# VH-VL binders against GTPase-activating protein and VPS9 domain-containing protein 1 (GAPVD1), part 7

Target 1, 239 residues: GTPase-activating protein and VPS9 domain-containing protein 1 (GAPVD1), of Bos taurus (Bovine) (a5d794r147to385)
Amino acid sequence: SYLLQVLRYLIEFELKESDNPRRLLRRGTCAFSILFKLFSEGLFSAKLFLTATLHEPIMQLLVEDEDHLETDPNKLIERFSPAQQEKLFGEKGSDRFRQKVQEMVDSNEAKLVALVNKFIGYLKQNTYCFPHSLRWIVSQMYKTLSCVDRLEVGEVRAMCTDLLLACFICPAVVNPEQYGIISDAPINEVARFNLMQVGRLLQQLAMTGSEEGDPRTKSSLGKFDKSCVAAFLDVVIGG
Key: E = the ipSAE of ESMFold2; O = the ipSAE of OpenDDE; V2 = 0.75 times the mean of E and O plus 0.25 times the DockQ between their complexes.

## First folded at step 1 (VH-VL)

Design t1 (framework fv_tocilizumab; at its last look DockQ between E and O 0.09; V2 from the best seeds 0.00; counts 0 for: pae O 10.4 > 2, placed apart)
Fold by ESMFold2, look of step 2:
Structure t1 (fold): chain C 239 residues (1-239), chain A 123 residues (1-123), chain B 107 residues (1-107)
Amino acid sequence: as target 1 above (239 residues)
Amino acid sequence: QVQLQESGPGLVRPSQTLSLTCTVSGYSISSGYYWSWVRQPPGRGLEWIGYIYYSGSTTYNPSLKSRVTMLRDTSKNQFSLRLSSVTAADTAVYYCARDYDYVWGSYEYFDYWGQGSLVTVSS
Amino acid sequence: DIQMTQSPSSLSASVGDRVTITCRASQDISNYLNWYQQKPGKAPKLLIYDASNLETGVPSRFSGSGSGTDFTFTISSLQPEDIATYYCQQYDNLPLTFGQGTKVEIK
């Protein structure tokens, strides 16, 4: 369609010409990102894919009704007043304080891992239902940007990953009501925070899975089904 | 707890290269985020120097781009700044910082900073 | 580069006063604006992100508002521990840029 050709044009003349095309894409405010969002929101096959992939794991997250799954210890501490911190963790700066904070972080991380693995499972189930028009755009981005001497192939793959996750899947994870994925359930502040945590980790896992077998990639993310996220991206990008 | 700590010489001679290392604990620099250098001349405001993304790609402030190199050593969980051909104008407190970039870039900020390292450029 | 201009460059106010700092961007930056507090000899600390959102753990007397080019940072009731320099910072486009700072002192 003409929209696909405009998107191809913007890859060539907006993204390719940028000094930092990946940041431009991730911001979601450049012309390419805006038009891509409008195109994907109007694409029926995209709505079918997002609903089939995301409806059930989002509903499970809403039903479980967990508290904020904060895994950053400093941000976790800052959710509490100084008085609450002393009550929950003890004396600030003590070994007990650090240990109690870490125990809460570990608990939240375990719950978050379980949530993210549910999303990964549904991505795996629906890998081959990914919209053909969106695959075409990703293919055009990969081909066009791979010709740029100043961009490594790994950076081009990272941009294609950002397009799929940051510009398409993760917005629907974070704002599922906007995409018609969830129509009858309210999404409160806590649930939205946890959905944002899922989106962040899905994006991180996509990047680390490509480094399988490298000791540097076997970090705190080893609890996730990393190969499934990377395999999804390989199918979509490589075709 | 995520901690960032700058290390390197506090005194550099003009025309030489300023070299600083940021050691990160509590988070792997290859797992996410942008890792930034920001400087502050004595009694003045803040200037962003550049950052290195967790994948290794770099972006520099155009005002400094010709003189700046950033590298990472993921085995030591460190990222570094090299600023060549320094002058007295490069005297500043140098901070390393984590640039928190959320989901679709709907918000971005420096959430963790090092303590700062004063680097003086003097003969 | 997007220029960020703060007003005033310094101010003095009494404990309990309402303090207002403004920040103007040289172009429309939507809500992509943060506010930092920096005490002498310390690194900056994030107070407000995305123009109006209070960071976790920051006292509710701090607030931010505005969009586009004109932004306001407010301390509803100035406290002795609020003596610091305050910076706005835009993240709409690279290079990331800060305002020149506003020094807040108690009379």
Scores: ipSAE 0.026, ipTM 0.612, lowest interface PAE 7.5, mean pLDDT 83
Fold by OpenDDE, look of step 2:
Structure t1 (fold): chain C 239 residues (1-239), chain A 123 residues (1-123), chain B 107 residues (1-107)
Amino acid sequence: as target 1 above (239 residues)
Amino acid sequence: QVQLQESGPGLVRPSQTLSLTCTVSGYSISSGYYWSWVRQPPGRGLEWIGYIYYSGSTTYNPSLKSRVTMLRDTSKNQFSLRLSSVTAADTAVYYCARDYDYVWGSYEYFDYWGQGSLVTVSS
Amino acid sequence: DIQMTQSPSSLSASVGDRVTITCRASQDISNYLNWYQQKPGKAPKLLIYDASNLETGVPSRFSGSGSGTDFTFTISSLQPEDIATYYCQQYDNLPLTFGQGTKVEIK
């Protein structure tokens, strides 16, 4: 494939030559990232993989919960009127208020963790049908960047994982109807919000091996099964 | 409406500790947000000192970390700044501010500020 | 630390004039940039967040644009009440850092 050749070229002459390929990929605006997205969206095998992998966990998300899984305490509070806040949390500024808000945050976080782990589980389960073309290009990326002395192997793995999640999987999670994953059920505002939350968390999990991660977000990531993401990449690269 | 007010001595001698308190009204400092200190030397720009989160965790500017301590008193709805071993370079207007941060995105800005308190370091 | 450089350091314009201030980051900060207005003897006030979003209650004559390393703040029609120093601020990485400021005066 000519496109694969171009992608390989970009690995050699764009990513490898970058002073910070991690950041370059995270921004998602480099030529490699853009072309990778376009390529993946045009692959029928990719569509099959995404449908097989994401249909069930998305359906579960649509049916399981009708509440916004907000984990930011500020935003959580703001979703309720003053009267509702008083009812749910008690007097503002009180110990009870703080406790009740935290309980709700913890509950929502736990639900998100459970959902994300389900998604990861399905990803791992269906890696056998991962598109060969994408597997090849990610493998090429790994091999090429692993030869760069200034890059640690863990960093390269993180970059590969981040690429797969941010540029291939998470867009489908956030907009499953555009990818034909969900066609028979409408996605309401609450469900859309929660899908976005799942997508964001998946992306963050890809960066767990990175020192460049925001320390403030690390605490939430500690509750996830991080080994599953690593296992997924291993299958993609080693398969 | 959320209001912040700085209080403390306006004069500090060299090598002593600068201490300021920010009193917050209209919102509980234990309910959310980051609570920051920012300073501005006369005629100069703004420097972020650090913040204390609503949970009590602190983060400081590395340039000042060794000299900075931030605490909170939730019962009084106050948070404080201590800056040790001050020099003339620490003369500035000190502002307390509310810093909004959203963990799921890149979202951080100062939406409410105190009026500022001038602290002069002089013998 | 991420260095923020504003240009110009000061400017004088007439009422009704278009005013443009630029801010350059030492590295790519995407759209993680805020603009503040500080009037003499007052605390800074947030005007623009995320490079281009107008804060609630801020007049529409204020706007921001840019991404990456180069950003622009604009006052479409300068008013007397706009006399102030304006600051850009990045929140891509800690520590949070500000530009050196741009003093805006009226002729």
Scores: ipSAE 0.006, ipTM 0.515, lowest interface PAE 10.4, mean pLDDT 88
Fold by ESMFold2-Fast, scan of step 1:
Structure t1 (fold): chain C 239 residues (1-239), chain A 123 residues (1-123), chain B 107 residues (1-107)
Amino acid sequence: as target 1 above (239 residues)
Amino acid sequence: QVQLQESGPGLVRPSQTLSLTCTVSGYSISSGYYWSWVRQPPGRGLEWIGYIYYSGSTTYNPSLKSRVTMLRDTSKNQFSLRLSSVTAADTAVYYCARDYDYVWGSYEYFDYWGQGSLVTVSS
Amino acid sequence: DIQMTQSPSSLSASVGDRVTITCRASQDISNYLNWYQQKPGKAPKLLIYDASNLETGVPSRFSGSGSGTDFTFTISSLQPEDIATYYCQQYDNLPLTFGQGTKVEIK
């Protein structure tokens, strides 16, 4: 229990005392972040939760998708040479070119929506095995930082969301081999890009403020099942 | 369509307080982001002054912290900069900018800037 | 404070040339570096974020690379509209700091 007490101490005497505690948490180099990472990585119930939640949807991503799930039209075009662009989209600057690019964007967005919703479904199914120790840490962060007059409730909830997603779940989504979630399965550049897309969308969907998040994914947000993410956060942060 | 526009006096006397306002349109300053001030002395590089979070929390560059105050007026969708005890060294183009600090990927950048307002400190 | 040093301070190149600018941080900043373009009389514009990610709407001739303390920014085929001063900026720690800038001119 010593580590849990030290983590509580660091929330009070490192994060709370900072001019920008959210930045300290997200950069991951402060004492709290380092100790939290060491604690969570050594916690068997955390490995169980991550594996139960992420193994199946990650394996599906690795098997099913061979193309970048790029939803930015300009970046999508840039992934192809001029010769490939003409073959796939037609004459540059034509109405057909714009239509074909939009069709590919729409197709990628639909695939990404289905994939992220699958991750959300597994997160909901496995909330019951979320580690009690991690839930306690998040509760201490919420309690301690909610007493700070300069921090709004939305900021405190955002930091708790950062701890759960940016510092715990999303790193495992992007680097599942490093977290022992998968083995003996190749992760190429395309797969890594798609895992990063999933991580970005999960973080965005978990944010309490609709405008605080990645503006590049804003138009897609209404297509995702946000209720399961909200329920997960309420169980862990509140309760 | 997000737009930022600086306004305020272009001439300030030494020892007085420099006051600038940034008017934001197309997005509510109370809905997200950090809102920053960055300055650029004539012919020189960029210096970050500080920012105000959408909630009202402020962080200032330590080199200027004792002289800087940032405020927001959510009813007018504006945020302002006050820099006290100015000298000729404070002569610069002052920009307001939206500071995007996204948790996932641990990246932060300025995505929208005002056109800049030249403030000359001279008697 | 993290000091950012750019080289060269200025350069002249011909249209179609490959232009490379370097940026060095006084300490390890991982990948927490952005590149901005500033045309005369205009505000800076984001081109590259997180060391190597191209911002939406920015031409593919611009690229960034590097990590730790050494970073490079490249224009693969210089165009007339690329005449500007380019700045690197770190966001690893506060205060946010910029390089001194590199002025790019056509010969």
Scores: ipSAE 0.082, ipTM 0.600, lowest interface PAE 5.2, mean pLDDT 84
ESMFold2 (binder alone), look of step 2: mean pLDDT 92; pTM 0.940

Design t10 (framework fv_tocilizumab)
Fold by ESMFold2-Fast, scan of step 1:
Structure t10 (fold): chain C 239 residues (1-239), chain A 119 residues (1-119), chain B 107 residues (1-107)
Amino acid sequence: as target 1 above (239 residues)
Amino acid sequence: QVQLQESGPGLVRPSQTLSLTCTVSGYSISSGYYWSWVRQPPGRGLEWIGYIYYSGSTTYNPSLKSRVTMLRDTSKNQFSLRLSSVTAADTAVYYCAREGWDYEAFDIWGQGSLVTVSS
Amino acid sequence: DIQMTQSPSSLSASVGDRVTITCRASQSISSYLNWYQQKPGKAPKLLIYAASSLQSGVPSRFSGSGSGTDFTFTISSLQPEDIATYYCQQSYDTPYTFGQGTKVEIK
């Protein structure tokens, strides 16, 4: 379509010409990012893919009575009243308090790893119905940016992964009702927070090796199925 | 249906130790919740004394902490209050109560046991 | 300690009247505020928890509102069986503290 040619033009003349095209893409405010979002949101095959990939794991998350999956110890503590903190962790400032907080952080990290890997599994399962036009755009990005001497191959692959996850899949994970992935299902504050954690960690996978990564979760990144994400990208680039 | 019932002597002499037991029926105290004591002097308001968690850990009101001990007896499904060095100011109706995990409200109360401190 | 101040200390109203009691905390307690009813010679009964949540089995004429430091408890249409003393209680931090109570009497 005409929009596909405009997107290709923006890769060539906006992203390629940038001193840091990956940062520009990740910010999501450049012309390419804005047009890509509008194009993908208006694409019927994209909605079908997102629904096939995300509906089930999101509905499972909403139905299950899950904990608030905070991994920052200070934010975790602040979630509870001082009376609740004493009940959960013991006397503030004690070694026991620090140990109990860390146990909850570790438990939440393990649950997040399992949850994110579940989403990755659904992504792999539904790769066959990935939209042809989006595949073409990602392929054009790979081809165009691979010709740039200052960009390492890994950086170009990371940018293509950013486009697929940060610019397409993750927004639908965080706001599934807005993207029509779910209907008539309430999203409470705990479920919304957990969806945001999933989206953040999927973006962290896309940003592996970047200084802009979230340091709180870097220790957990090695536990994800990175081979599944790489295989998904290879299938998309190959189209 | 969960029920709480206080028991213990209704009269205690000054300087002695006040001892009360709360018997819980319909729920095992070793399975959850926080189990509290609350007192009410005649014609006055409510004062929280402390709680014991199902694991045996305790938290006491700082104003009473030096005199209060709470214990659990899981075989009898009971928890108890000991208040040492009593004075006339400790004369009150003593209630045992269950408090919830997430809202910390006292949803089930015993009927109350009047303890009079008199020589 | 968190101080809980109730007003008024007592009130007299007619059957069918709207009754409002207020409770103020000396510091922010978020929504960790509970309301209890105590009839003469009986144990307190939980009516409202978490500032605004109605306890199971409690009549809908009882309601609570507020957050932070200022809370209100309302009986929309006073009934004869509502003659009692009402207490607010904060569960934000230990020691848990109660207001001084509001005695509700019918004219």
Scores: ipSAE 0.012, ipTM 0.544, lowest interface PAE 8.4, mean pLDDT 85

Design t11 (from t6 with heavy chain E99V Y100E D102S S103D S104Y G105F Y106P E107W Y110P, light chain S30D; framework fv_tocilizumab)
Fold by ESMFold2-Fast, scan of step 1:
Structure t11 (fold): chain C 239 residues (1-239), chain A 121 residues (1-121), chain B 107 residues (1-107)
Amino acid sequence: as target 1 above (239 residues)
Amino acid sequence: QVQLQESGPGLVRPSQTLSLTCTVSGYSISSGYYWSWVRQPPGRGLEWIGYIYYSGSTTYNPSLKSRVTMLRDTSKNQFSLRLSSVTAADTAVYYCARVEYSDYFPWFDPWGQGSLVTVSS
Amino acid sequence: DIQMTQSPSSLSASVGDRVTITCRASQSIDSYLNWYQQKPGKAPKLLIYAASSLQSGVPSRFSGSGSGTDFTFTISSLQPEDIATYYCQQSYSTPYTFGQGTKVEIK
C-alpha cells in the first residue's frame, strides 16, 4: 500500500524526469527498479501468477531430451572440439560441413520456436490472474509517461513491456529455482542455456519496430505468435 | 471533449454481414485506449462484442468471435465492426465506446448514441 | 466467463427515498466493477467505477461499495431525473460482462 504510492512517486519524479527513462529502467539500479524488485518478490499473488504460468513449461523443458538450442552457427561450431566437429559435420570448409551445420541450426531453431510458443501459450492462458498491484504499477507507468511529449507511444509501450518481461517474468524463467517456481529439480548447463534463450526471445518479441535487435533473432520472429505477447501487454495496460 | 458517432445500414438481411463504423472526434484513435462495440437487443441488456487497441490488436467476445472482425482506419479516425452470418437474434442497438481507465480500472466512456440494426427479410 | 447477477430486476420508490441495488459476481473480481445509468433511448452513462469511485460530474447522491463478489449501488435520495435502468459491469477480465439491469421507477 505504502510501497505502491512510493512506486507511483518514483515514476513521476525519477523516470518521467529522466533524459532516457527506458535506459534508466533497463539498467536496474534506479530507486524505482530496486523498489519494484523488492515489492514484486514479496508479493504472494506475483509468486502465484509466476508459478501458474511457468511451472509446467519449465518442468517440460527440464524432463524432455532437448539439445543445446544454439542458433548462432559460429557459437554452435565453437561448442565442439575439432575432433567432434569432423565427426558431426565433416571436413572444415567443405560443402558438407556448411550443410550439416545449417541442418543443426535449422533443427535447433524449430525446437526453440516450439518451446517459446509453449511459454507464450501459458502466458496467454494465465493472463486473467496477473497480479492487481502489478497491473496498477504498469498502468501508472503507461499513464504518466504517455503525457510526456518527448516519448513516443511505442517507447512508452516498450518500457511497460520491459517492466513486465525484463524486470518480472524473464528473471523467473531464467532462474526458476531462485524464485521458488520449481523445487528439487536439477537445472544443468543445457537446460539453463535453453531457459536463457526463451527469456531472450520473449524480450525480443516484445520489441517495437524502432529497437535494434540481433539479426538472427529477428529472422526467427516471424515464426512466433507475436500477437500473444502484444495481447498480454494490452490486457495489462487496458484492463 | 471526445465524441463517438456510429453509422451504417439500419436494415440487414439474414445471412448477410452487418457493417458499422464509429467516427471519433476530439482524440486520435491511434494515440491510446481500447475502442469497443457493445450491443443491446430491444428491451434487453447489454452485451460486449469486443474491442480494438490503438495498436490494432483485437479481442472478441468468445460467443461472437467466429463472426466478428474489427478494423481501424487511422486516416479517418474511425473503427468498424463486421458481424457475419446475421440472424434475427442480432437485431440490436449497437454502441461504440472508448475503454477509458484510471489507476488501472477500465470503464466505458464516452459512448456513441447507438445505431439500431434490424435483421429482417 | 464471469456471470453478473443484479437484484432486484425492477423497483418502484418515491422521490427522496433511499434506493439500493445489488450485484453479485460468479467469482472474485476485486474492485473491478462499474455502474452505468441508461435512460430510455439513450446510451449508458458511467456513474461509478472501481466499485466506489464517483465519476466526475455525477451527483454525490450516487454511491457504490463492495469488493470480491458482492457489490451495492445506492441512491441516497431518489430524484425524478433518476428514473432509468442501472447496470453493473465487471472489468476484471474479458469478455466484459454486464448484469441484467435494474429498472428504477417512481411511484
Scores: ipSAE 0.000, ipTM 0.403, lowest interface PAE 20.2, mean pLDDT 82

Design t2 (framework fv_tocilizumab)
Fold by ESMFold2-Fast, scan of step 1:
Structure t2 (fold): chain C 239 residues (1-239), chain A 120 residues (1-120), chain B 107 residues (1-107)
Amino acid sequence: as target 1 above (239 residues)
Amino acid sequence: QVQLQESGPGLVRPSQTLSLTCTVSGYSISSGYYWSWVRQPPGRGLEWIGYIYYSGSTTYNPSLKSRVTMLRDTSKNQFSLRLSSVTAADTAVYYCARDEGYSYGYFDYWGQGSLVTVSS
Amino acid sequence: DIQMTQSPSSLSASVGDRVTITCRASQDISNYLNWYQQKPGKAPKLLIYDASNLETGVPSRFSGSGSGTDFTFTISSLQPEDIATYYCQQYDNLPLTFGQGTKVEIK
C-alpha cells in the first residue's frame, strides 16, 4: 500500500529524527499522525475491529448508565443549582456539605473505574481480530524507534500504546456515531461526558511507562487493570 | 517536596562562559522528566534555553544552540548550564525548571532564579 | 518558531473585577497552551495547562479557554494577591515559546 510505505517513511524521517518523538506523536499534528488518522479511518478492517470491541460497552453505557461521572468536586457542585445543592448536600460551607459531596465523588469514581475496566476487558477479548495493516505500522514503529540509542525501551513501548489508544481507539470511544460504531442511538450530554471520561482515562493509562513523578496520574491509574493494556500491546507488536 | 535551586557566579565578563548549576531535592533527576533552563532579561519576557532528558539526551533552542551545553551529575542530583561567548544581551535571571515533557508539556516546578549580569 | 502574542500588554482593574487576557499563536497549536503567573521577584507559577485545565491548588477564579490560534485567560473576581504578570506558553513545537506577558495591576 502506498500509504503504508509513506507511514513507514515518516516514522524513519519525522518521528525518529525528532528530539521528542512521543510528544510529537501525542500532539497529533505531525504528518505521521495526520496520515495515520486518514488511513485508519478509511480501513474497513479497522471499523470492524472497533465495532466488535466498542459497540457492546458503548450501548450498555447509553442504555444503562444515567449518572454523570464527574470526579472533580468543584465541577460536580457547579452542575447543580443552589436550590438543588441544598437539597443534595445541605448548607454550603458545612461539614455535612463537604461529606455529601465527597460521597458522590467516591461513588462516581467507583463507577468510572468499573466502566473503564469493562472497556479494557472488551479490548483484550477482541485483540485477536486487530487489523493486520495497523499491526504492521505499530511493529514498524517499534522496530525503527528501538534502534535509537537516546530512546529507552519503555519510551518506545509507550509511543506504541499512544498510537493504539490515543490515536485509534479513544477517538472512536468519544465519537462512536462519527466512526459508525453505533447508529440510531441518541447520545445525550451525560452519555457524551461519560464517554469522554473513559477516553481520557484510557489515554492516561497509555502514559504510565515513563511518568514516575506525577501523583495525580499514579493515584487514578492504580485502580485500573494495566496488565490488560500491556498484554494487548504485546500481542499487537508480536503479530 | 520537589525543590530546585540555582547556583553560580552572578557576574560574568563579556566573551567568557556563563556557568550555572541546578540542585534538585525530593526527586532523582535520573528517574524521569525533562530538566530545563529558562531565562528572563530584566523587564522582559521568558525565553526557553533547552532541556536535558533524564537519560542524558539534550535539546537546545536553535537561537542559542551553538553556545549552549547542558550536563547532569547524577551523583549530586544536579544539572548544569554553560553558555559561551556571552554579551550584554545574555544578562538575565536564569531559572531551572522541571518539564513534564509529555502531552501536558508544562513547567511544574521552578528554581527561585539566579541573576547573571554580563558586564566588564 | 511559533510566535505568541498577548493582549493587552498591561491593565489596571479594581478588586472584584473580571479580568480577561488574550493570547494568539502564529499557527494552530490545538490546545497545547499553558498559563503562568509571575509575581515581582518570584519564579513563574503554573496556573492553567492544556488551555483550560486548572492546576492543583490554584483558586477556581482562574480559568482558560480556546483552541487553535486564539486563547483566553480569565480572573472572574480580581483579588489583591493576583497582582502579577501573566504569560501564555505553547508546547506544540520546539522551541518552546512564551507570550510577552500581561502586567495586571490594581487601581
Scores: ipSAE 0.000, ipTM 0.436, lowest interface PAE 14.0, mean pLDDT 82

Design t3 (framework fv_tocilizumab)
Fold by ESMFold2-Fast, scan of step 1:
Structure t3 (fold): chain C 239 residues (1-239), chain A 119 residues (1-119), chain B 107 residues (1-107)
Amino acid sequence: as target 1 above (239 residues)
Amino acid sequence: QVQLQESGPGLVRPSQTLSLTCTVSGYSISSGYYWSWVRQPPGRGLEWIGYIYYSGSTTYNPSLKSRVTMLRDTSKNQFSLRLSSVTAADTAVYYCARWGYDSRGFDYWGQGSLVTVSS
Amino acid sequence: DIQMTQSPSSLSASVGDRVTITCRASQDISNYLNWYQQKPGKAPKLLIYDASNLETGVPSRFSGSGSGTDFTFTISSLQPEDIATYYCQQYDNLPLTFGQGTKVEIK
């Protein structure tokens, strides 16, 4: 198609020529990003893939649990009035207060890990119906940018993952009603926040390399199936 | 590389507290994972008791929650199970096990410790 | 709690036979289902995770399938060392729950 040809040329003449193509892609305002969004949103096979992958886990999220899955301790505390904080966590500034807050954070993190892995499982299950035209675009990006000496293999893979997750899948996770994934279910503030948490973590898992951080943080990330995201990318690229 | 081993009294009197310790080698219990207890009455199936998260947070099976306490000793790389007010129904082989989402299940188990509740 | 029901409770088959065990969840658990093997006097061993994925080091004769509420575990060609009790386990929601087990014996 004409649009596929234009997208290929934008990879060649906009992204490849940029001194920082990943920053340009992630900003989402370049010609490639704008045209890719328009193309993918108008593609029936893309809507079919997104619906097959996201409808069920999103509907389950909307009907099963109304827990607000905040994992930042300070933001979690700020959601409660001082009276509620005392009831839930005890005396402010005490060791018991810190322990009770951490228990709620840990509980929310465990629920969020299970939720994200559920979305990854559906993604893996539906990889076979990923749209051929989008697969071709991602493959062209990989091929073209892999020829740039200043870009490491990991950086090129990260850009392709950004395109798949940040530019295609995650927007539909966060705003499923706008993408036609769900039509009759209300999305309250808690559900929207939880969908945003899922989107954020899917994006973060795709971006995290083998950087060695705090052992607990590294081990915590091991709870998520990062290998499934990498495997998904490999299938899409055709490698 | 990772090994789990249970230890503790094999005989407990009714109404007393069952106490078991799991010693972990090859991995620090404060570095990740959900450190769990699972039991199996003689000739019966498996029942999950609960876990202690690497941060120290605990979650227990609702059927046992009022009687269960799990603790960790990071200096000895151990975690423990205390089950209060035991009866003959608590006679079982008790396993400690590691749960990980990257392993997608209980990937390492202790050998199991038989605890008999009798007077 | 999510109830896991296994069928059959026990079976006897000959070496080389195809053996199938089923597991039914009381509610939709997607693919969050594991299968364990427990040999007499030993701790359980993880064989299959996420309903259909073979654990590293596990023989290829073991396989799993299914999604939602109905799951199947298969041994394509039963070997003498496969004499054991097999358990399914869900991890979609807490508490973690196991099926009651299926005892596999050689005729």
Scores: ipSAE 0.000, ipTM 0.404, lowest interface PAE 16.1, mean pLDDT 83

